# Ledger of designs, part 20: miniprotein binders against Uncharacterized protein AF_0758

Target 1, 276 residues: Uncharacterized protein AF_0758, of Archaeoglobus fulgidus (o29500)
Amino acid sequence: NTMTEDMKRSVMSQSLEQSFKKIQYIIHSVSFGEVPSQAVEIELQGGTLTLDKSDPEFIVAFVNYTETNPSNLPCGRVPNSVPLCINLSTGRLYTACTHTGYNFSACTLNHTIGKIVYRYKDWFLTLEAGSVFSKYSNQDYSKLLYEPRILYNATLSTPGKRFLVMTIPLLDGELSIGGSGRFRFVLNEGNSNVSLISVSNLGQDFNDAYVILRGTENKDAWCRFFERSGDVFNTTLDDTKTSYRRCSNSENAMASIKLSNVHEIIVIFRQVLFST
Key: E = the ipSAE of ESMFold2; O = the ipSAE of OpenDDE; V2 = 0.75 times the mean of E and O plus 0.25 times the DockQ between their complexes.

## First folded at step 15 (miniprotein)

Design p2 (from m2 with E15L Y25F Y28S V37E A60M; at its last look DockQ between E and O 0.07; V2 from the best seeds 0.00; counts 0 for: pae E 4.7 > 1.5, placed apart)
Fold by ESMFold2, look of step 15:
Structure p2 (fold): chain B 276 residues (1-276), chain A 86 residues (1-86)
Amino acid sequence: as target 1 above (276 residues)
Amino acid sequence: SDRYEIRVRTNDPWLARYIALEIQFLASEMGYEVTIEIEGDEVRIRFRGDPDELEEFLDMIRYIAQRFARWLGKPEITVTVHTEDS
């Protein structure tokens, strides 16, 4: 009956959640070159596991509120960035600031990073941006199971310069498997980009910095993650710039980076290739 | 439990900070008790555990340190271990 079904659901979810923790770990190990290629074995228990490369988009934007031409920004201070216009209300990027209101020139680090989705009936288990989320399709709530590799030195015992490291896997390749029994797929090392940003070198040419996840199904969980990381991230937003006062009310998961609390920012995008 | 001090000499004070942050995260994920200090270009980690846990931790520290050094174009690093005689 209902008590038995609840116990079976709990066992199934624990099994699949542990498998996603292993996948998270393997993504890290492959990206660090510990093993350039590693096979994963998983029991799908009647569900499907797919790689979706269409969303979300991960954006780190260093914004100038008064410059009307993005190409005039000194984006060399944000290595690997592209000068674009960002709409802070929608997270959309343009080559020129021809839209009014919430459009600003920025040096942007952005990628469509993809996600791995396990689906069984109305239950979804998602790996995106190095985080693992659990959600039922009839709910607006999602649960963050395993945090992303977004790290800051608030817990180090040696005070000094403060820094923020964001390590975001780019999921590429092919994965589409489903059914019952054991399945096997392979993860391969791809390319990595590292952007080292000194906050003091940004100067007066940049007013604010933002982290935005556009197109995530897990906005509420991302907002809570940013809120719990309040030493570095501010989920209270300037509505004259973003049209929202809080991450929870925003179209996208977004937070500003508290640049007064950070001396150095490292943004790392690590490509991981899935194959069957 | 045995007490160890792990020293990661980076030859770059900025690289030491990035490596220390990654090591702190790693220790938290593995459930290890650590204290991390940075002195100049050296990360010093006080670790309490058994020798098998230490070896696993050291292997991961070496991978992290070498990877960051290569990504940032910095000098190679050295990892050494010292037992605290108490």
Scores: ipSAE 0.163, ipTM 0.603, lowest interface PAE 4.7, mean pLDDT 84
Fold by OpenDDE base, look of step 15:
Structure p2 (fold): chain B 276 residues (1-276), chain A 86 residues (1-86)
Amino acid sequence: as target 1 above (276 residues)
Amino acid sequence: SDRYEIRVRTNDPWLARYIALEIQFLASEMGYEVTIEIEGDEVRIRFRGDPDELEEFLDMIRYIAQRFARWLGKPEITVTVHTEDS
């Protein structure tokens, strides 16, 4: 039987979604060093699969609203962080603060993490920050297909003690394939950056902490994800600090971490290298 | 006894490594004394602490296992605990 274009697209999309799930799993597996190198095979029936290393940028910022010199912040309390000025409206980072607008001193954990994008006509399938999104051009929303590795909970035996663990893959290397057929590429482990943060050690030197995905095209879905994680994230924003009242209205996907509700924060960036 | 052996059966060698590393980081941050070994798809954790600390640690491990199971579609992950003296 001859399939219609819509049927073909449907079958293809389902197959690719499953492939992306597998890729997501392999990315994390490789990142932890169990398999230093893993080949991936996918079948395409049109479209393009590319690695975009320019966006998005993943930022965890511990902010002080009054300190005008980032270098005065005790960034040692946030291991592997860099003292920078952050504009909480745009998400841009600077070496020095301008004393205007929404610019604040912060200890930042920031990386351009990149994304894998499959594009076929008006359909986009994206893997970024360990999550997988689907979007059609005629839709004003993205669908989160597979959640990122952001874990949070409180112990049951000791109520009130809560941890937050974020594992973010850094996508690097090269990937550009397209057309019809079976394609093969290789994932290799790269470097890692780990920050173990005790909230109690932060003291009074930090007012708030933010998670920001700058440059994402899936902002709406990220905002919904953060909202579903309301125990640890707040998508309601202080418009005197960020110029926005809600994540959904912000320029970037952003949420504040409820520091009063979290005792330990672990941020892990793991590099994954793509090659053909 | 203050010594325990925790076993996490993952049914996936890669997932075992994944969980083991996560547990290692959490244990370190929480100040737990642990030794972690991986054999195939099983993570074996030697834990030293009092029963309250053990229960807290187990809660963390169970949570991790549950979340990973849902995330990766592997609901068969199991967590068991044994006393080393037995």
Scores: ipSAE 0.020, ipTM 0.367, lowest interface PAE 4.4, mean pLDDT 87
ESMFold2 (binder alone), look of step 15: mean pLDDT 74; pTM 0.725

## First folded at step 16 (miniprotein)

Design q1 (from n2 with E15L T35E A60M; at its last fold request DockQ between E and O 0.75; V2 from the best seeds 0.00; counts 0 for: pae E 1.9 > 1.5)
Fold by OpenDDE base, fold request of step 17:
Structure q1 (fold): chain B 276 residues (1-276), chain A 92 residues (1-92)
Amino acid sequence: as target 1 above (276 residues)
Amino acid sequence: SDRYEIRVRTNDPWLARLIALEIQYLAYEMGYEVEIVIEGDEVRIRFRGDPDELEEFLDMIRYIAQRFAKRLAWRLGKPVPEITVTVHTEDS
């Protein structure tokens, strides 16, 4: 019966969502908690669980709209950043900047962070950048089930500016399981890249800062997330700089950081290694 | 419900940021609305709830703070910083 099938699907979906919640927690724990290594057991009733290391790319870019040579930017003010040219329309990064169109010099923090994808028929469950998303192939939207570990709702009492702390897991290693049964894989702590950015130290050398998730299939959900954190992120974009007016219309999930409203930015990339 | 201010003194500004993040997420998971202020090494959380909710929230905060402190200390090869969690009832 269709009802029975729907019920089974619902139960399975709920179970998997809980599993992903656990995985999310363990990723965080391995990355920042007391346990540098932890095994995960998951029960599947079909479908496939895979690690895709190709997408998405997480980019934090501090942009100067006038500087013609990225190497002239004071990227030391953005620890661990790389001077690059960024196309704010496509999100692509280049070593050389033509400064035409939407290409600008920037100090960039960029990593391909990857994603864990569970797929069962037309249903996708995705973990990326510490977030968990649910999407059906026939839907034009995804649902953010669990938020990423991004601090956006903390302030400094004086002058009352906000903190932005982003902890982003870099998924690496190997994970490919499928079918029915209980599966075990191990998460291990990897390398980290930490950037502590004092906004006051940025000076006038940077006009804007952007967060871009390039290649995500959950753009709409990310845009909504940025909107919910509107005290820190601006999903209204300057189309003269980005070619888009809104995150929802952009090629990639992207938002500008409200630097005037942010006291401190911390970006932590932590590698998490998957193995079976 | 009463209004409370929870103060977490971390003795490490870096740790304070991380703990604040975790507290934000905890509040998110628990469905609590909180205001978080970070001042140096201290995290201040304004919370509204009943005493039972407060106690539960405090327990989790203490747990999180200790865990992160231990991990950070381990990572840096330093002693575990002393974490102090206090609660103050705010005037209505």
Scores: ipSAE 0.740, ipTM 0.894, lowest interface PAE 0.6, mean pLDDT 93
Fold by ESMFold2, fold request of step 17:
Structure q1 (fold): chain B 276 residues (1-276), chain A 92 residues (1-92)
Amino acid sequence: as target 1 above (276 residues)
Amino acid sequence: SDRYEIRVRTNDPWLARLIALEIQYLAYEMGYEVEIVIEGDEVRIRFRGDPDELEEFLDMIRYIAQRFAKRLAWRLGKPVPEITVTVHTEDS
């Protein structure tokens, strides 16, 4: 009956969601485990699992609204950043800045981070930026199943301001498997890139800071995650700078960092290599 | 008492930051509401729960703290920093 089929689908979805939770954990732990390599076994139950390295892009941008040449910015205060022009409406990065419209000089930390996508008929499970999302192809809405490792609720006692850590996996290598039965692949530790930013050291050389997920299909879910942040992320946007009044209406998932409330920011990009 | 402050002295301010991140995620997974304060090399976690929940949370915190201390020491080629976990009842 249809009731038997519904129970079978419920077991399948729970199994795949649990497998994605395990993959999320293994991705996080591979760089810090005793052995830099871990095998994963998964039941695909007729679906496909692929690594897509083309998007999304994760961007942290420290913006100066009046400087016309990005190379004049003191990007050494944002370690590992690159002086670029950012369009805050589209999230696109350029080497030249016209300062017309929504183009501004910034010190940027950006990577195309990739995603793991499981597809079965009209159902998608996606792991991107350390988060796991569920979506049906006929819906505009994604459901956030497992949060990223972004710490926003901690306070540094001195000076009594927030501490923000964003740990973002960079997914690389090769993965393309599908069908029925058990499949096995290996996750290998890659390089880590750590940027420690003291907000007091930024001074008046930067007006605002932004976090942008460009090219995500999970924009509304990311926006809701940023809204949970208390006083660290601001999803209300200045439309004279971004063309949008809020994250939910923007082209990309986008929030500003409330620099008045945050003393330290740590951005960690962790490379993880997939192989079969 | 149902209100506690867990203090994790790490003897390394960088380690304190990493441990705080992992404790926040642990609390999220366990469904606990916590307030985390970092003072130098010490992580202070305000937690509300019964004694059994406290003991479970403490055991996981000790595991996380030791795991990250060993990883940091290994990556830096240094001795493992001494980790101390204490619990204080909030008197209010």
Scores: ipSAE 0.575, ipTM 0.812, lowest interface PAE 1.9, mean pLDDT 87
ESMFold2, look of step 16: ipSAE 0.545; ipTM 0.788
ESMFold2 (binder alone), look of step 16: mean pLDDT 84; pTM 0.824
OpenDDE base, look of step 16: ipSAE 0.519; ipTM 0.777
ESMFold2, fold request of step 17: ipSAE 0.505, 0.490; ipTM 0.775, 0.757
ESMFold2 (binder alone), fold request of step 17: mean pLDDT 84, 84, 83; pTM 0.826, 0.826, 0.817
OpenDDE base, fold request of step 17: ipSAE 0.202, 0.339; ipTM 0.618, 0.706

Design q2 (from n2 with E15L A60M; at its last look DockQ between E and O 0.66; V2 from the best seeds 0.00; counts 0 for: pae E 2.4 > 1.5)
Fold by OpenDDE base, look of step 16:
Structure q2 (fold): chain B 276 residues (1-276), chain A 92 residues (1-92)
Amino acid sequence: as target 1 above (276 residues)
Amino acid sequence: SDRYEIRVRTNDPWLARLIALEIQYLAYEMGYEVTIVIEGDEVRIRFRGDPDELEEFLDMIRYIAQRFAKRLAWRLGKPVPEITVTVHTEDS
């Protein structure tokens, strides 16, 4: 019983997509501490599965366009944030702000979150920031297969006020498998950083807030995701504050948070440790 | 198809937000469009579908809510919060 290469790839890809869905679920489950450790089994018929801890970086930045010293910002209103200078065009963060170009003082929630990547020839299956993407190397677009655990479609009884809850997995540890066979790895609960932000408490000290995914290969898909959440995110950018006018044209996947439409922002970073 | 309002009541505002997040994702997975409103510790979901779809959706909501309640309780070292799920038919 011989299968063609295309048929084999098709069957394998479907299986792997389901596996990634399961992994996404487990990551989310572990984040709430129900089970400190969960084993995952995956069957491979070629390809490689690896953990890349270098990219992407997830940034939530509350920006003041006029303050010259980030340390003067009331970052206590953004729990667990760090006062930094951010370049809204490049997404780079600095300890000192030159206040030239598109550099602004901000209270930042920023982590290198990493990604899990399955690669088979020119096909990439990626899990990052809780999302699962599919992309071919010869294409300039990726497909969002499974949405991240981000609550954006929830409102208060008062019209126009919404909740924004973002759960972002911080992938850590080690994972490198490849070839053919059944492989087993373990996910363990790590540290957690939670920021509970009441928008009403921000006052006049912050002009805008941004979500930036820096270093992602799935920028186009992220931009589309933000656009679908148009009640909460704005993918049209102020070209006086950033060199870009749209997320799709930006260096990084980025959107501003419509603070006027959001009552509460919750950002949860949960470390997930991989081991074999 | 009829329009329904599903109400999930808990005594924990944090749990309500988590439940809302999971319900949003569930709806996405099932291909349903829903509107979610959070009032304190209660989550209200506007749902459109037939009775069979409603029943299936309700079963999943109950399951998810209970599971999250248990997880949260365990993490906090507290008793499991009570979860109540009710359904109301919306007027046309």
Scores: ipSAE 0.401, ipTM 0.727, lowest interface PAE 1.8, mean pLDDT 90
Fold by ESMFold2, look of step 16:
Structure q2 (fold): chain B 276 residues (1-276), chain A 92 residues (1-92)
Amino acid sequence: as target 1 above (276 residues)
Amino acid sequence: SDRYEIRVRTNDPWLARLIALEIQYLAYEMGYEVTIVIEGDEVRIRFRGDPDELEEFLDMIRYIAQRFAKRLAWRLGKPVPEITVTVHTEDS
């Protein structure tokens, strides 16, 4: 009896995880090449599935530690970037830089990217930044189930030169469903921003580049993903710049890494619109 | 033969980088380990497997590369480039 209930719960959990893998694929397909619109059907046996547009924020920041006015930075070399002040301790962005504490001038690419959350009792499935995570509410960490579309292990034909491609969906629109039964919603492509960055062209005017996910409950899982690339994603930070050394920051609900050994960076933000 | 180099000529260096991302993710999903190098507008993928695995991987690469190129070329306002996929054995 208990074995039968465990088997039913296991099948339900695996079915929902497979549904999130399908949603991940459709988001990619709509965002980056295959079709402008696709319908999704999902079967729920309780719980809720919602689009939360309030967080996380995805930030790529090219930082100059000595420039006191962000507007003096050559942000044209980071296409689509905005000159802002970033606090590397908290990930917060400001229009003006006091250059005190952990605040530095930067050329920034930042978006509030949103997340899709399925909640069932104490279990959460989350899709954010193209990744799928599983977490139980009584745990302080989550598990990465399905990786984001980030290419970090490829080289250019020139020896010792690496490139990084990050494709980040921006989730917008409306999704709020709950209960039991079959539910249908549609994903549509939206606007996009593409930034091609030559890192060698930045070295004199920028000291470091950071990738920050701020407002994420999946910070530990993000950091474990970033650790896979050893060469590209430096998960050990300089605490004179950030106030802490680890990628994962529980007090600010963020994951932060420094980019290293990367010669070209492509950052693509693509809006995906949910409708029911 | 169990060692191959798959070459995807894209005729667009930008498209080569995006197709490389797709191929890496495809390999991840299929459980294959690959090494990817980009030379100009060509993606070179080292693959180890049997002939049936190679055929399946090639079919998926051709399908994805053609659809991806067509959609992105339309999106970027560029002509659709011809994508060619060739296979080279590394034994000898």
Scores: ipSAE 0.467, ipTM 0.751, lowest interface PAE 2.4, mean pLDDT 85
ESMFold2 (binder alone), look of step 16: mean pLDDT 85; pTM 0.827

Design q3 (from q1 with W74K; at its last look DockQ between E and O 0.76; V2 from the best seeds 0.00; counts 0 for: pae O 1.7 > 1.5)
Fold by OpenDDE base, look of step 16:
Structure q3 (fold): chain B 276 residues (1-276), chain A 92 residues (1-92)
Amino acid sequence: as target 1 above (276 residues)
Amino acid sequence: SDRYEIRVRTNDPWLARLIALEIQYLAYEMGYEVEIVIEGDEVRIRFRGDPDELEEFLDMIRYIAQRFAKRLAKRLGKPVPEITVTVHTEDS
């Protein structure tokens, strides 16, 4: 009496989703220095689990629409940011602006954050930016299984002002396993990059701020996530600045931060090192 | 179900923000909708539920707050911040 293939897939998928939840938790724990090193065991009945360090890129950009030289921006007000030119249509970053099209000077917090991907046939289970997504290749939508560690609904005593805290794991190291069996890998603490941004300190030198996930396969799900956080994020975009009117139609997952509603922005990039 | 305001107070505003983040995620996992207000080093959580749910949620909040306090203290080489958790019933 053998289980049907469909039943096996269902059980395996559920098990893996739970495993990814655990991994998400461990990543968080390691990132905050709870345990410098933690081993993870996963049982696979086919498929592959890999670390892709090439995508996605997580970008927070504070943009000035008129300044032609990024070096003239007061990027000190955005700690650990780099003055760059950003194309708000493509999400690409440059050392210099062409001053045409959708290229604007910005103070940028940008990292290639990577993703953990489990693949079994046409099914993808992905952990990126602290979120866990499920997607089938034949579908044009992803399902957000577990939300990221982003604080978006905390407010000040002053009505209408909120905190935005984003914790983004930077996945590094090596992970490549596949086949059937029990596999073990280790997560280790890496470096952290923290940016504490006071919105009031930004002044008039910045017109808008954007969060961009460039190169994600889960754009639709990210857009929905931003929409659910509508007090902090705006998924309606200025097409004169970004070439798009909505996140759902954009090349990348993209939302503007409602600076009028946010008092403080904290961006934390935490490196997590994978090893086998 | 009653409405409650849970207050978590610490002497570290950074810790307060981290605690708020974790509480938000905890609420999400437990299926609770909460409103979080941060005032200085105090986190206020508006919670709706029965007394048993409240107690469970409080236990988890205390655990999280203490854990993060210890972690932060260790990382910064400072004494563990004092954490105070109080509950207030909101007026109808």
Scores: ipSAE 0.400, ipTM 0.728, lowest interface PAE 1.7, mean pLDDT 89
Fold by ESMFold2, look of step 16:
Structure q3 (fold): chain B 276 residues (1-276), chain A 92 residues (1-92)
Amino acid sequence: as target 1 above (276 residues)
Amino acid sequence: SDRYEIRVRTNDPWLARLIALEIQYLAYEMGYEVEIVIEGDEVRIRFRGDPDELEEFLDMIRYIAQRFAKRLAKRLGKPVPEITVTVHTEDS
């Protein structure tokens, strides 16, 4: 009957959600394990599990609204950043600010980070940026099941301001499995990149800083996550700079970093390689 | 008492920052709300719970802190820094 089928789907979804929790944990722990490689077993009850390397993009941008040439920015103050022009309405990056509108010079930390997607009928589980989301195809929103490794509720006693750490896995390699049964794949440690930014060292050369998830299907869930950290992230946006007043109405998941409340920012990108 | 301050002395300010991140995520996974303050090489975690919850949380914090210290030392080719975990009861 329909109640029995609902219970079967509920058990299946809980099992797959638990499997994604384990994958999330293993992705984080691969570079910190005793060996830099770990096998994963997962049981599928139909559906497909794939690695999509084409999106989303994770962007941290330190913006100067008056400088017209990105190459003139002191990007050494944002280690590993690249001077680019960012369109704050679309999240697109260009080598020069030759277009009018919402294009500004920035020192950018930008990576296409990829995602793991499980698809079963109208249900999707997505692992991206270290977070796990659940979505049904007939819904406009996603549910955030497991949070990313973004520390926003910590304080540096000197000078009594917030400390922000964002640890974002970069998913690479190959994964494409489907059907029913037991499947095995391997996760391997790749390269890591650490950017330590002192907000006091940014000075007057940067007006605002932004975190952008470009090309995510989980925009509303990311916006709600950013809202949880009202002391660090601001989802109320300046529409003269972004064309939107709120993250929820923007094209991308987007928040500014409250630089007046934050003293230190650490951005860590960590490559994880999938193989079968 | 149901209010505690857990102090993790790492003897390395960089390690303190990384351990704070892992402790915040551990607290999230265990369903605990915590407030974290970093003072030099020390992480201070304000925790509210019963003694059994505290013991469980402490065991995991010690495990995580020691593992991170070992892995960081291995990557840098340096001696493992000493990690000290202490607990203080808060009445007010």
Scores: ipSAE 0.649, ipTM 0.839, lowest interface PAE 1.3, mean pLDDT 87
ESMFold2 (binder alone), look of step 16: mean pLDDT 84; pTM 0.824

Design q4 (from q1 with L72F W74K; at its last look DockQ between E and O 0.45; V2 from the best seeds 0.00; counts 0 for: pae E 2.8 > 1.5)
Fold by ESMFold2, look of step 16:
Structure q4 (fold): chain B 276 residues (1-276), chain A 92 residues (1-92)
Amino acid sequence: as target 1 above (276 residues)
Amino acid sequence: SDRYEIRVRTNDPWLARLIALEIQYLAYEMGYEVEIVIEGDEVRIRFRGDPDELEEFLDMIRYIAQRFAKRFAKRLGKPVPEITVTVHTEDS
């Protein structure tokens, strides 16, 4: 009956959400310290758990609106970045700025970071970029269950000095399991990429910086997360505090946020390898 | 007072930012509401709780700050700095 079915789904969802919290914790533990390898056990309860390496892509772009040739940008000042042309409407990257409108030269830090997806009937749990989301297939929005490791704050000294720190797990390897009972897989540490960026050292060669998640099914939840961060992501209704628009999304399954008044940026990508 | 300010001096301004991120996430995991700001190389965490909650949070902060300082300093190509954690009460 429907009441019994609702109770089973409630218990199942609670169990799987708790399991995803554990997976999130283990990913962080393997990514940034403690152990090089850790096993995970999970009860799938009739669903499937897969690693999708094809999306999303996580992009940090330092944009010059007037330069027509990305190779002319001093991307050496943005460690590990690549000079590319970015379409700010779609998040797509090109070697040249050949398309008109929203197409600009940038120094880009980008990786396809992948995601872990649990599916049971019409319910999805997704871990991407260190966040966990819950969504039903007949809904346009996701619920953010567990936040990513992204912090924006201001210093007490020299008002207006602001920083942004992002630590993003890059999910790789193989994982495709499903059915009932307990399943076991292993997470292993991989390579890491650290970029320390002093925005003042960029000078007049860049106009704006953007954080973009391309190919995400959780774009509205990402935008709500970014908008909670105050001045950096323009979450206030007081226009005297911002000079930029709110987090945007598009039909292209993308979340994009323009950064404002950020003086220091730290971006870390850490590979985590799944195996069974 | 049930209000405290925890100060984590990292002796490296970049490392302070990384440690602040980890402390923010720790507070989120423990269900604590905190206000975190950075002054130079020092992370300041405003926390409300009872003394037992404070001691638990403080122990975890010391552990996290020292462990992550070693790993993040190595990645940043910097020496591992000495970490100092102090607590101040916020009386009316």
Scores: ipSAE 0.377, ipTM 0.715, lowest interface PAE 2.8, mean pLDDT 80
Fold by OpenDDE base, look of step 16:
Structure q4 (fold): chain B 276 residues (1-276), chain A 92 residues (1-92)
Amino acid sequence: as target 1 above (276 residues)
Amino acid sequence: SDRYEIRVRTNDPWLARLIALEIQYLAYEMGYEVEIVIEGDEVRIRFRGDPDELEEFLDMIRYIAQRFAKRFAKRLGKPVPEITVTVHTEDS
């Protein structure tokens, strides 16, 4: 029984998408310590699967537009945050703030989170920040296949007050496989950083909060995701603060958090270690 | 189709938030639109569907809640908290 190349690709792509769904689940579940490690088996009929630890960077920034010294910010109100200067146009972080252009003092939660990439010819299947994306190189858009583990559709009994819970995997270790055959790799639980933020405790020391994915190739899809979560995120931006008017036109995938609508923000970075 | 309110009592506010996240994702996977309210340790889900869909959704919620409770307890070195799932039909 022979199959055409297109048919083989179709079958393989469906299988790989399911595998990535499973990987997404494992990444999310391993952090609870039920089992110290989980093995993943994947069958490839060509292509490469690699871990890229260089991009993207995930940033949550609580910004003060007037404070000239980030160290003067009460970053204790944002647990595990670091006082830094952020350029809201480029997403770059600095230890010192020049306060020129779009540079502002902020309490930041920032990590290079990495991504898993499967590549077959011009097709890319990517897992980043807990999301799974599909993209063709000749297209300028990505498709979100599986949503991230981000709670955005939860409210208090008081109307208009919401919860925001973001679980972001930090991918580490090594993964590089390719060719044809069945491959096995192991995921191990690493360290976790948790930030519990009560919005009411922030006071007047912060003007806005932003979520930024810097260096992603799936910016368009992330922007759509933020738009879909419009009760929590605002993809319309202040061009006097960010240089952009909307996420879709920004250098990075970025949205402001509607602090007036959010009661509690929880950010969890969990390290997942890959090994073969 | 009828409207239902599913209530999941978790006995832990932190666990409630984690379970709520999983329920949101479950609803997404099943193609359901739900409204989620968290009050303390209780997660309330407004669901619209037929009785068969409700039963399937409930089974999955119970399963997820139980699994998360076990994992949570294990991580903290504590007994597994009791999870209670109840359903109420909303008035039209």
Scores: ipSAE 0.535, ipTM 0.789, lowest interface PAE 1.3, mean pLDDT 91
ESMFold2 (binder alone), look of step 16: mean pLDDT 85; pTM 0.829

